# Ledger of designs, part 16: VHH binders against Radiation response metalloprotease IrrE (irrE)

Target 1, 256 residues: Radiation response metalloprotease IrrE (irrE), of Deinococcus deserti (c1cz84)
Amino acid sequence: PTALAAAKARMRELAASYGAGLPGRDTHSLMHGLDGITLTFMPMGQRDGAYDPEHHVILINSQVRPERQRFTLAHEISHALLLGDDDLLSDLHDEYEGDRLEQVIETLCNVGAAALLMPAELIDDLLTRFGPTGRALAELARRADVSATSALYALAERTAPPVIYAVCALSRQEDEGEGGGAKELTVRASSASAGVKYSLSAGTPVPDDHPAALALDTRLPLAQDSYVPFRSGRRMPAYVDAFPERQRVLVSFALP

## First folded at step 4 (VHH)

Design s51 (from b1 with Y101E; framework vhh_gocatamig_d2)
Fold by ESMFold2-Fast, scan of step 4:
Structure s51 (fold): chain B 256 residues (1-256), chain A 120 residues (1-120)
Amino acid sequence: as target 1 above (256 residues)
Amino acid sequence: EVQLVESGGGLVQPGGSLTLSCAASGFTFSSYALAWYRQAPGKKRELVAGITSGGSTVYMDSVKGRFTISRDNAKNSVYLQMNSLRAEDTAVYYCAREVTETYSGGTDYWGQGTLVTVSS
């Protein structure tokens, strides 16, 4: 594998090992495995948080919403775990320098945060129960208390069959339409399982007659043969599973 | 009564340096985090730098590498060393006490402010 893929795998191992010893994934439980490190809430401007190894403290921005704080805490715990792994840190310094090294470390800490909040066992259990579906995506986001976008990337990584996942939501049309603030259903985020070469780009409009649009309009899950609505206008056949929640629809496109 | 009293403000030329001091009284200084905020005319008050009871520091991106926050628990004081000052650093600077145990805490006491003017 690539150096980055190996580093991500090691980061997932560190997160899994740390998580296995925890009583839960709430704020107090997440800190349980860190002896001698304290949690401190501070105003931090535009930054969500930081890990300060010199003073053995994790800082969380007191001025961001509680919904962000838990993922930020998991991210900063991942910084502490990464810095405690001499071999991984040495490998990273051998391969990367300067701003690129900093970017890779931030990427790895996001990987660790996702692994900590969405353990492989949880994802695999949901895939066994619901299959690679929009419902599995919804249950993962709910159970792990994370954004649908975070859940989407984690679920795609562990999905074996060829599937494209997407989070679709209403957004303002680029050419703001007539009427009282009409909105268009578009792809907000998408990720595909390993080996799938197709990309469903953010901003792609979803036709009104597509199962994803129908599921959102009726607020009822819908699963049927249909297509992937690529931005180019191409329609690739797929089995579509659309699961509406609130003002969005969580979709899986199972490819032949 | 909790009090925070700033000093050290003044007029300085671009590229110059100033040290702001904040003298605290009325509480166990070593147990609290302190921060410096600033407010330029017509703008909202913004965080410049903060320091925890343990000495961990936070900085606004535009001052990182130019400003240094420090504390002296024996003197019940927090300091802001400002180097390489720019016209855009012109503002009233406020010392603040931070409640760090809870998300909803935040700033509970403010100093009266000290004016820093960076101009030729």
Scores: ipSAE 0.478, ipTM 0.827, lowest interface PAE 2.0, mean pLDDT 88

Design s9 (from b1 with A35V; framework vhh_gocatamig_d2)
Fold by ESMFold2-Fast, scan of step 4:
Structure s9 (fold): chain B 256 residues (1-256), chain A 120 residues (1-120)
Amino acid sequence: as target 1 above (256 residues)
Amino acid sequence: EVQLVESGGGLVQPGGSLTLSCAASGFTFSSYALVWYRQAPGKKRELVAGITSGGSTVYMDSVKGRFTISRDNAKNSVYLQMNSLRAEDTAVYYCAREVTYTYSGGTDYWGQGTLVTVSS
């Protein structure tokens, strides 16, 4: 494997080891394994958070949404875990320098955060119970208490069959370009399993006769043969599983 | 009664320096985080710098490297050393006490403010 792939694997191991000792994944529980490090919420302007090893404190921006604060906390905990691993640090310093090293460390801490909040065991259990479906995506977001977008990237990475996942939603009330005219269902976020060479871009319209639109309109889950609605207008055949939840629909497109 | 009293504001030329002080009373100073905010005419109030009870600091990007926040727990005071001042730093500067143990945080007490004017 590449040096980066090896570093990511090691970071996931550190996160799994840390997580195994925790009573839960709420804010208080996440701090349970860190001796002598305090959690402080502060206004931080444009920055989401910081780990200050000199003062033994993790700072989280008090002016961002709660789910983002928790992801940021997991990210800063990953900084502390990474700094405590001499072998990983040595490997990173051998491969990277300066700004590039800082960028790689930030990437690894995001990998650690995702692994801490959405352990492989949780994702694999959900894939076993529900398959690579919109329902599995909804369950992951709910059980891990993370955004649907965060859950979708993590789920796609561990999905073995060729699948495209998507979060789709109608235009918000603030979108008054049509003065309250017809609302359009669009892709808000998407990610594909490893080996899938296709992407479904954010902003792509979903036709109102599509299973995803029908599932949201009826508020009932719907699974059937249909297609991936690429922005180009191409319609790739796929088995579509659409799971409506409140103001959105969580979709999986199983490819041939 | 909690009180925060700022001092040290004034007129200074571009490239000059000023030290702002905030004297606190009515609470256990060493247990709280303190933050400097500023508000220029016609603009929103913005974070300038903050310091936790333990001494960890946060800075707005545009002042990092030019401003330094510090505290003296024996004197119940927090300071903002401002170097290499620019016309854009002209604002009323406020000292504030921050609630840090909740995810929403928030300022629970404000000082009166001290005016800093950077001009020729």
Scores: ipSAE 0.484, ipTM 0.823, lowest interface PAE 2.0, mean pLDDT 89

Design t1 (framework vhh_gocatamig_d2)
Fold by ESMFold2-Fast, scan of step 4:
Structure t1 (fold): chain B 256 residues (1-256), chain A 124 residues (1-124)
Amino acid sequence: as target 1 above (256 residues)
Amino acid sequence: EVQLVESGGGLVQPGGSLTLSCAASGFTFSSYALAWYRQAPGKKRELVAGITSGGSTVYMDSVKGRFTISRDNAKNSVYLQMNSLRAEDTAVYYCAREVTYITGSTYSGGTDYWGQGTLVTVSS
């Protein structure tokens, strides 16, 4: 295992231990485990938040949307948890320096935030109930009150069968000379379960006749044998489960 | 009646310094966060610096190390010390009161009162 993988595992343990003591995952509940630390909302420009250990305060940018504010709170709590773990902090300083250390700490705090907001037991329950499907992805995002992108990374990590998850949405494309653009369905985010060597890159176009496109157009869930539309043009056979939600479609590609 | 009154603006040469003051009245000053915003011609109003009731501070990146926000609860005042001023710091500067609302499990925040503004011009 790599030093980063070990650090991520430790961060997940810290988040799980913290979360186990909480009455819930709403903003008030998230603060219950932090004695002596206050939560303050104020404008912060382009920053989402900050943890100030000297003044015992977590700051959340008042000018960003509520869903992002809650993830930011979990991220700042993760900073507090990491600072309280002398062994992890010492290991990080031994391995990393300067800008790289800052990047690793931010990565770990995002890992902690996701683990705190989407506990393993919640993900496992949803996988048991719905299987590795676009619907399971939609339910995780809804129940945890997180973005579909955050949910798909967490879901993929705990999915045992070989599956690729994707969030696909329409983009407007300028059409030369026609006074308007055609909407193009593209992959916005994707993540694969452990052991899957294939990746579906962001920006990959999804054909109009694909189940994902049809589910979005009809606003009805579709599940059928089809393919993974790789950017290279290769079409790998897969069982596709497409769940439309708002202006996007949440997709799972179950591989043979 | 909540009032925020700014003072200290003026004309200064690049590299110079100014101290802005905001005198507050009509509320329990020590319980609130305060902030300084600025708006330059043709630009959107942006946060410059903020200070919580407990003294924690926030700054926009372009003023870090040059500007210092502070508060004096005994005088019901918040200050912005501006050093090493640049032409791009030219703007109307506004004092603002920041609030955190807690209703049940819902948290939110925002600016509820603004001062009238004070003009800072950095020019040779």
Scores: ipSAE 0.263, ipTM 0.692, lowest interface PAE 3.5, mean pLDDT 88

Design t10 (framework vhh_gocatamig_d2)
Fold by ESMFold2-Fast, scan of step 4:
Structure t10 (fold): chain B 256 residues (1-256), chain A 124 residues (1-124)
Amino acid sequence: as target 1 above (256 residues)
Amino acid sequence: EVQLVESGGGLVQPGGSLTLSCAASGFTFSSYALAWYRQAPGKKRELVAGITSGGSTVYMDSVKGRFTISRDNAKNSVYLQMNSLRAEDTAVYYCAREVTYTFPSGYTGGTDYWGQGTLVTVSS
């Protein structure tokens, strides 16, 4: 429908085509599809990486965590793929200029990175096996070796039923009266499936009696009828699937 | 012995320009990446700009379009051309040698030698 939606679809196609030719998604495998481009690690301060087409180099910041380096590599590969697609480049230059063009290109390269590391086939397989659940979210993050937040956005995009996904974790309360620094369970990240207009904001508190809190306390998965705890205090009925992992709980809210 | 010697620092008005130079000795200059870092009073040392042996460049966001890093392998020197200087650019600037690794061969890289620093003061 929109020029941005069309560009994202094309970027996903480029990533899927590139990925189909690779033996895997580890660093060695990701580089296998690029001829004449070298991958160099160096300190880059606050930057995660860069693609330099003039010198045929991808630079990755040596001072960030390995999973972030791998996502950044996939992002820089997406820059290379985009620059190699004359039709997509032409369409983008026709529609956008200046800062907006740069923003759109960065958005597309993040779309490409996610598609490369979390192929549609993998997501669809997990949704078929586990349904739109906290467990599916956990399995996607584990199998793709990405953060729960990255997996959450990718999973939501391919989920057909009306679902809200959330990653919830304990956060420190600033409470001068207690002095103890007690922690409360809050939403860290959330994304909804297509067509769902409701959102859970980062920082939204999760009540102690909610299935998500109970699953974290017991360290056992819980699935039951309950509600979406919106920041406004509104409680929308939902089937809740909560899957605890370490200090976090991965949650799916299936809406009627 | 590896040595990096900075020069070109000084006092300049906001909006002015300065060129910093770093003269290197004691190693095969053309084989290494070089970088400029800066440290303002009370702040952590931060990367300003880097240049690989092949000529690829990296810049921190706040200096993009204002600063240019370059190298001259025949003179064993790296330069930082600083334009449109701001008060927040005031810092001691350090030249550094970077150990980089090209995949698949090894370690993720890091700084192994530092110059002594040159002070840049931007004020009116």
Scores: ipSAE 0.523, ipTM 0.833, lowest interface PAE 1.8, mean pLDDT 89

Design t11 (framework vhh_gocatamig_d2)
Fold by ESMFold2-Fast, scan of step 4:
Structure t11 (fold): chain B 256 residues (1-256), chain A 121 residues (1-121)
Amino acid sequence: as target 1 above (256 residues)
Amino acid sequence: EVQLVESGGGLVQPGGSLTLSCAASGFTFSSYALAWYRQAPGKKRELVAGITSGGSTVYMDSVKGRFTISRDNAKNSVYLQMNSLRAEDTAVYYCAREVTYSYGSGGTDYWGQGTLVTVSS
């Protein structure tokens, strides 16, 4: 594979090894494997967090939501794990430099964070129980206590059949001449399984008669043959599984 | 009882430098994190830089490399060295005391009165 794919695989191995020794994935449990490093919560403005190896501390922004804080903690732990792996660090410095190196390291630490909070065995168990469905996505987000967006990227990475996952939610819009502001269902995030050449763009409107819209309106899961509603207006046939949850619908599009 | 008093603000030309100082009293200074915030007219107050009791620093992206926060526990003071100043750095700068936690949320519990920094010619 590419150097980046190899680095990602190695980062997942580091995260899995670290995670195997932990009593859980709550904030306190995540720190259990880091001896000599302290955790500090404080306001950090637009910064989510930081790992400071010189002072042996991980800083987390106190002014973001708890699930975001936990993902950020996992990200900063991944920085510490990466820094401790001389071979990986050496390989990265051989391949990348400057701003590109920093971008790759941030990408790897996001990969490590996701692997730490959503272990492969959890994802595989959910795929075995529910298949590549909107329900599997909902269960992953709930059990790992992460955003639906984080969960869909992780789920797509381990999904073998050709599937597009999407998180759709209502957006306020101003009706011209009315001033009342109607709600429109749009795609908020999407990711496809490996090998799928198609993408569903964020912001894409979902038609009122689509299974995803119907599932949200009825508050009942709906699975049927339908289509992927591409922004271009193209309608690709797909088996649609739509799982409504609160003010959103979690969707899988199984491709032919 | 707790007091934070800023000084060092003023008028500077673009590209110039300025050092802000914050003198603290009424608490065990070395045990707290301190931060600098700024607020321009009509805009929200934003974190510019912070420093923990242990010396770890945080900076907003637009000032990283230009501003340096430091502390002197013997003088109960925190400083903001501002270099390569730009028009968009014009704001009232506030010193703040931060309560930090090992588990859970931290927050600002005391603010200074502010010192005005104007970058123009």
Scores: ipSAE 0.464, ipTM 0.815, lowest interface PAE 2.3, mean pLDDT 89

Design t12 (framework vhh_gocatamig_d2)
Fold by ESMFold2-Fast, scan of step 4:
Structure t12 (fold): chain B 256 residues (1-256), chain A 121 residues (1-121)
Amino acid sequence: as target 1 above (256 residues)
Amino acid sequence: EVQLVESGGGLVQPGGSLTLSCAASGFTFSSYALAWYRQAPGKKRELVAGITSGGSTVYMDSVKGRFTISRDNAKNSVYLQMNSLRAEDTAVYYCAREVTYPYGSGGTDYWGQGTLVTVSS
């Protein structure tokens, strides 16, 4: 247990406590638990949002996509929750300084946002129903109304068996340009369960004969023995579960 | 009927100051966020500054420290105090009403007609 792990656990407790009193996770429901804090949508340029404790207001960029606005709202609520926890703030100031402190606080608020929008109970229910699969990942993103990438990290954290999850999507080949460019399936995001030391980097190409590529081509879920296609060219045996959704395929690699 | 009427624009020399005013009518002014946008010739309309019902402010990076947005709920007015004006600040300035929770999901729903600010010798 590191200082950061302890802080993350406390942040999840704050988010869970806040969330338990809410009727839902839509914008109105999320604000229901805040006393004396208002919500305002405004253009904010490149910023997603901000919490202004002096004026007791949460600001959300009105020109950002709705799903991003909800995650940003949960992130700003987490800032308010963190600021209200004197013990956690004291611990953070004792351990971190300057830019590192700011970075840790942002990390904790992302942890809080994820915990608020994707409660442990929801994730555990989906893992019980579907197992550590691409389908569980798809259902989590749908039910929580979050990006597949956000769902991916949250699901991996609560997955007990050794699994790598990935979101893969079609991309144009760089070297071929527009004149001869073909769509290539690449990893967009990946995360592994606790204890797994391997990672799939963003941009890693997925071969045409891989189950993930076949599932996307057919638009049908596919599960079979295959491999993890590491960027190095290394092929580690894995049971692959690939769940296609329109332009993407959500994949789990169950490791030996 | 919602109306936003800007005033205070004009010609000013570089380094000078201007105060823009926006008079609002037809809605409960104190309940809404208001903003100033600008549009220079050949460019898209961009946010300059915004102010919430509670007084929180947002500024474009290039105007931070030079411009100040404020509101007077008793007069149903929002103001933009512009100091240290530069040639690049030349634009038509628009007052806007921002839809905010609980009235909507956000975004601009009403615009004023604009007031021209020219920074030149």
Scores: ipSAE 0.169, ipTM 0.611, lowest interface PAE 4.4, mean pLDDT 87

Design t13 (framework vhh_gocatamig_d2)
Fold by ESMFold2-Fast, scan of step 4:
Structure t13 (fold): chain B 256 residues (1-256), chain A 121 residues (1-121)
Amino acid sequence: as target 1 above (256 residues)
Amino acid sequence: EVQLVESGGGLVQPGGSLTLSCAASGFTFSSYALAWYRQAPGKKRELVAGITSGGSTVYMDSVKGRFTISRDNAKNSVYLQMNSLRAEDTAVYYCAREVTDFYGSGGTDYWGQGTLVTVSS
């Protein structure tokens, strides 16, 4: 495996080991395994959180939503776990340096956060129950109490068939009364299962006649043969499963 | 009565330094987090730096390495040392007291009057 793949695997092991000792995944329970580390909330502007090893404090932004706070806490806990693993740190410093090292560490802490909040057993159970669908994505986000974007990346990683997942939502308009149908449905986030090299870029428009748009408009789930609306304008055939939730639609594109 | 009073603002040339001070009264200073915010004309007020009761600090990316927040509990004061100042740092700077509820949600409950910092040649 690559150095990054090995580091991710080790980070998942650290998260799984930490998680096994916890009474739950709420904020208080997540801190249970960190003796001598204090959790403090305060405004942090554009930052979601930080780990201060000098004072043994995890800082979480008090002015963001609770589910974002919890993911950020899991991310900061992952920083603490990574710092406690001398072999992993040594391997990372041997392979990377400077800004690249910092980027890789942030990536690993996101991997650790996802593993803590969305254990493999939970994802596999949902894939068994619902298949690789927009509904599986919705249920994962709900049960793990995480953003749909976080859930989508974790779900894609454990999905075996060739699937692209996407979270789509309407674009904001300054004056809601201006122009009937003026809002445009666009891709907000997307991730593909292993072996799929196609990307569905954030900001890609979804046509009004697409199943994803129809599901959002009707507020009813819709599954049918259709296509992946790539930014390039290319329309790749796919079986589309669209699950509307609140003001967005969660979509899976099953490839042939 | 809770009161926060800023001082130390003024006109400084690009690359210069300035220290802002905030004197607090009316509460148990050592128990609270304090922060510095700034607001430039036509822009929203933004967090510049914060310091917890335990001494942990937070900084906005554009000032990290240039600004240092500190506190002196014996003097009921919080400070912002600003180095390598840029024209983009021009703003009214506000001292603030931060509170959090039991569930981790919170924000500023008291603001100072503000002190103007102008970085210009």
Scores: ipSAE 0.416, ipTM 0.815, lowest interface PAE 2.7, mean pLDDT 89

Design t14 (framework vhh_gocatamig_d2)
Fold by ESMFold2-Fast, scan of step 4:
Structure t14 (fold): chain B 256 residues (1-256), chain A 124 residues (1-124)
Amino acid sequence: as target 1 above (256 residues)
Amino acid sequence: EVQLVESGGGLVQPGGSLTLSCAASGFTFSSYALAWYRQAPGKKRELVAGITSGGSTVYMDSVKGRFTISRDNAKNSVYLQMNSLRAEDTAVYYCAREVTYYGSGSYSGGTDYWGQGTLVTVSS
């Protein structure tokens, strides 16, 4: 609801303010704005990281990939920023309690991490230059050095309605009774711009004749009138922009 | 020269207790995180417990409530108190120094120095 939207907006402001003072977004640069806090990498099992204000330390799991460590660092920095904002903390404690408060704080720190790594100015510049396209999604992921899925959610949030973004990739599916296998193109992640009520679920197969499949097969970007291939079999008309990259294709579906 | 020397390993019965010690030298001990790893026969080395320079701790799920990591900066030592030992805890236990790294993609496991290891055998 409204309180959550206001808290997210405040968290984005905190991340933007912190980020404005940094020389970059690499690990060293991210720590530049924090005084008296040490960064330690260590194995942490299933935990990605932790911020411990009592001992002035940020812990990052050493056994996960570098780009995940960087997102986790931005998340833990967001905890420190949130703890430093008395007004935001007061508003959250007035509105939420117990487990719900913990969930909201984690959500806000993910919002802060995304805002820190993918500043609004970067996203807006890419949308101005490329429009709400698969290419804009590819450029955001590359320039911010984040996963395509992280970039997809951030881009969708700043895209004017109505667009659905998707990351599609090949997977191997074994044929029953034959022992053979075929590669199938499926949706791996999707997010829609504000105001769009439709969702494209993970695991949805993409037909071989769809622009997304053709773009991946040819290794050439394709943009044309086509449809959103919902899992139910429904086909909603859309202008499709498909941008192939390695074994995946980044797609935007512009709705009428 | 950085050195980590483990002691306290041995043979114990299931349900028994054992305390491992790691004596550190050659660096400013209080500025570093330390961890205990173990490697069972035929298995990969895994984290058991870690402690930061400030005293924050992390534990592997299977040892939570049974093992306690602690440090004594005045003695340059880190300890692993192991209670309610099980046959599955049988392994060589290693003390490790964990380092703060900057720059993505240019570090390995967070550990830059290992001790020689101490054998713990839990057998009835």
Scores: ipSAE 0.000, ipTM 0.395, lowest interface PAE 10.2, mean pLDDT 85

Design t15 (framework vhh_gocatamig_d2)
Fold by ESMFold2-Fast, scan of step 4:
Structure t15 (fold): chain B 256 residues (1-256), chain A 124 residues (1-124)
Amino acid sequence: as target 1 above (256 residues)
Amino acid sequence: EVQLVESGGGLVQPGGSLTLSCAASGFTFSSYALAWYRQAPGKKRELVAGITSGGSTVYMDSVKGRFTISRDNAKNSVYLQMNSLRAEDTAVYYCAREVTYYDSSGYSGGTDYWGQGTLVTVSS
């Protein structure tokens, strides 16, 4: 494997080992395995959080959403786990330097955070029960108490059939000086299973007659043959499973 | 009764320096995080700098490298050393106590006590 793939695998092992010892995945439970490290909340502007090993503290931005705070905590815990693994840290310093090393470490800590909050066992159970569907995506986000975007990436990574997942939401098309604003449904985030080389770009408009738009409008799940609405205008045939939740619709496109 | 009392505000020229002090009473000072916020006319109150009970610090991007927060647990005081002051630093500065708490639902945090504020005016 590549050095990055090996490092990601090791980070997942560290997260799984840490998680196995925890009573749960709420913020209190997440801290249970860390001795001598204090958790402190305060506003941090554009920063989500930080791990300060010199002062033995994890800082979390008090001004961000609870879901993001918990993911940030798992991310900062992953920094602590990585720093505690001499072999992994040594391998990273041997392979990377400077800005690239920092980028790789951030990537690994995101991998660790996702693995900690969304264990492979949970994802595999949901895929077995619901298949690669918008409902599986909704259930993962709900049970793991994470953002739909975080759940989407984790679910796509473990999905074997060729599937594109997407989170779609309404955006304003308002004339700022006057009324008459219209809402346009657009892709907010998307990720495809490992074998799929197509991407559905953020910002891509979803036609108002598409199953995803109809599911959101009716507030009822809808599953049917339809298409992937690429930004280019290309319409690739797909089986669409659209699951509306709150102000969004969670979509899977099962490819032929 | 918890009290936070700021001092050290005033008029200073651009490029000048000023030190704000906050004297705390009514609680175990060393066990809490403290922060400095500011509010300019017509704007929302924003965090300028924070310091944990253990001494870890947080700074707003626009003040990083110019401002330094510190604490003296023996004096129950937190300080904000402001260097290279700019006109946009003009604001009422507030000392605040930051609480991290947990219950059956997990950890969370927020500000539970504020000082009355001290005005800093940066003008020629």
Scores: ipSAE 0.474, ipTM 0.802, lowest interface PAE 2.1, mean pLDDT 89

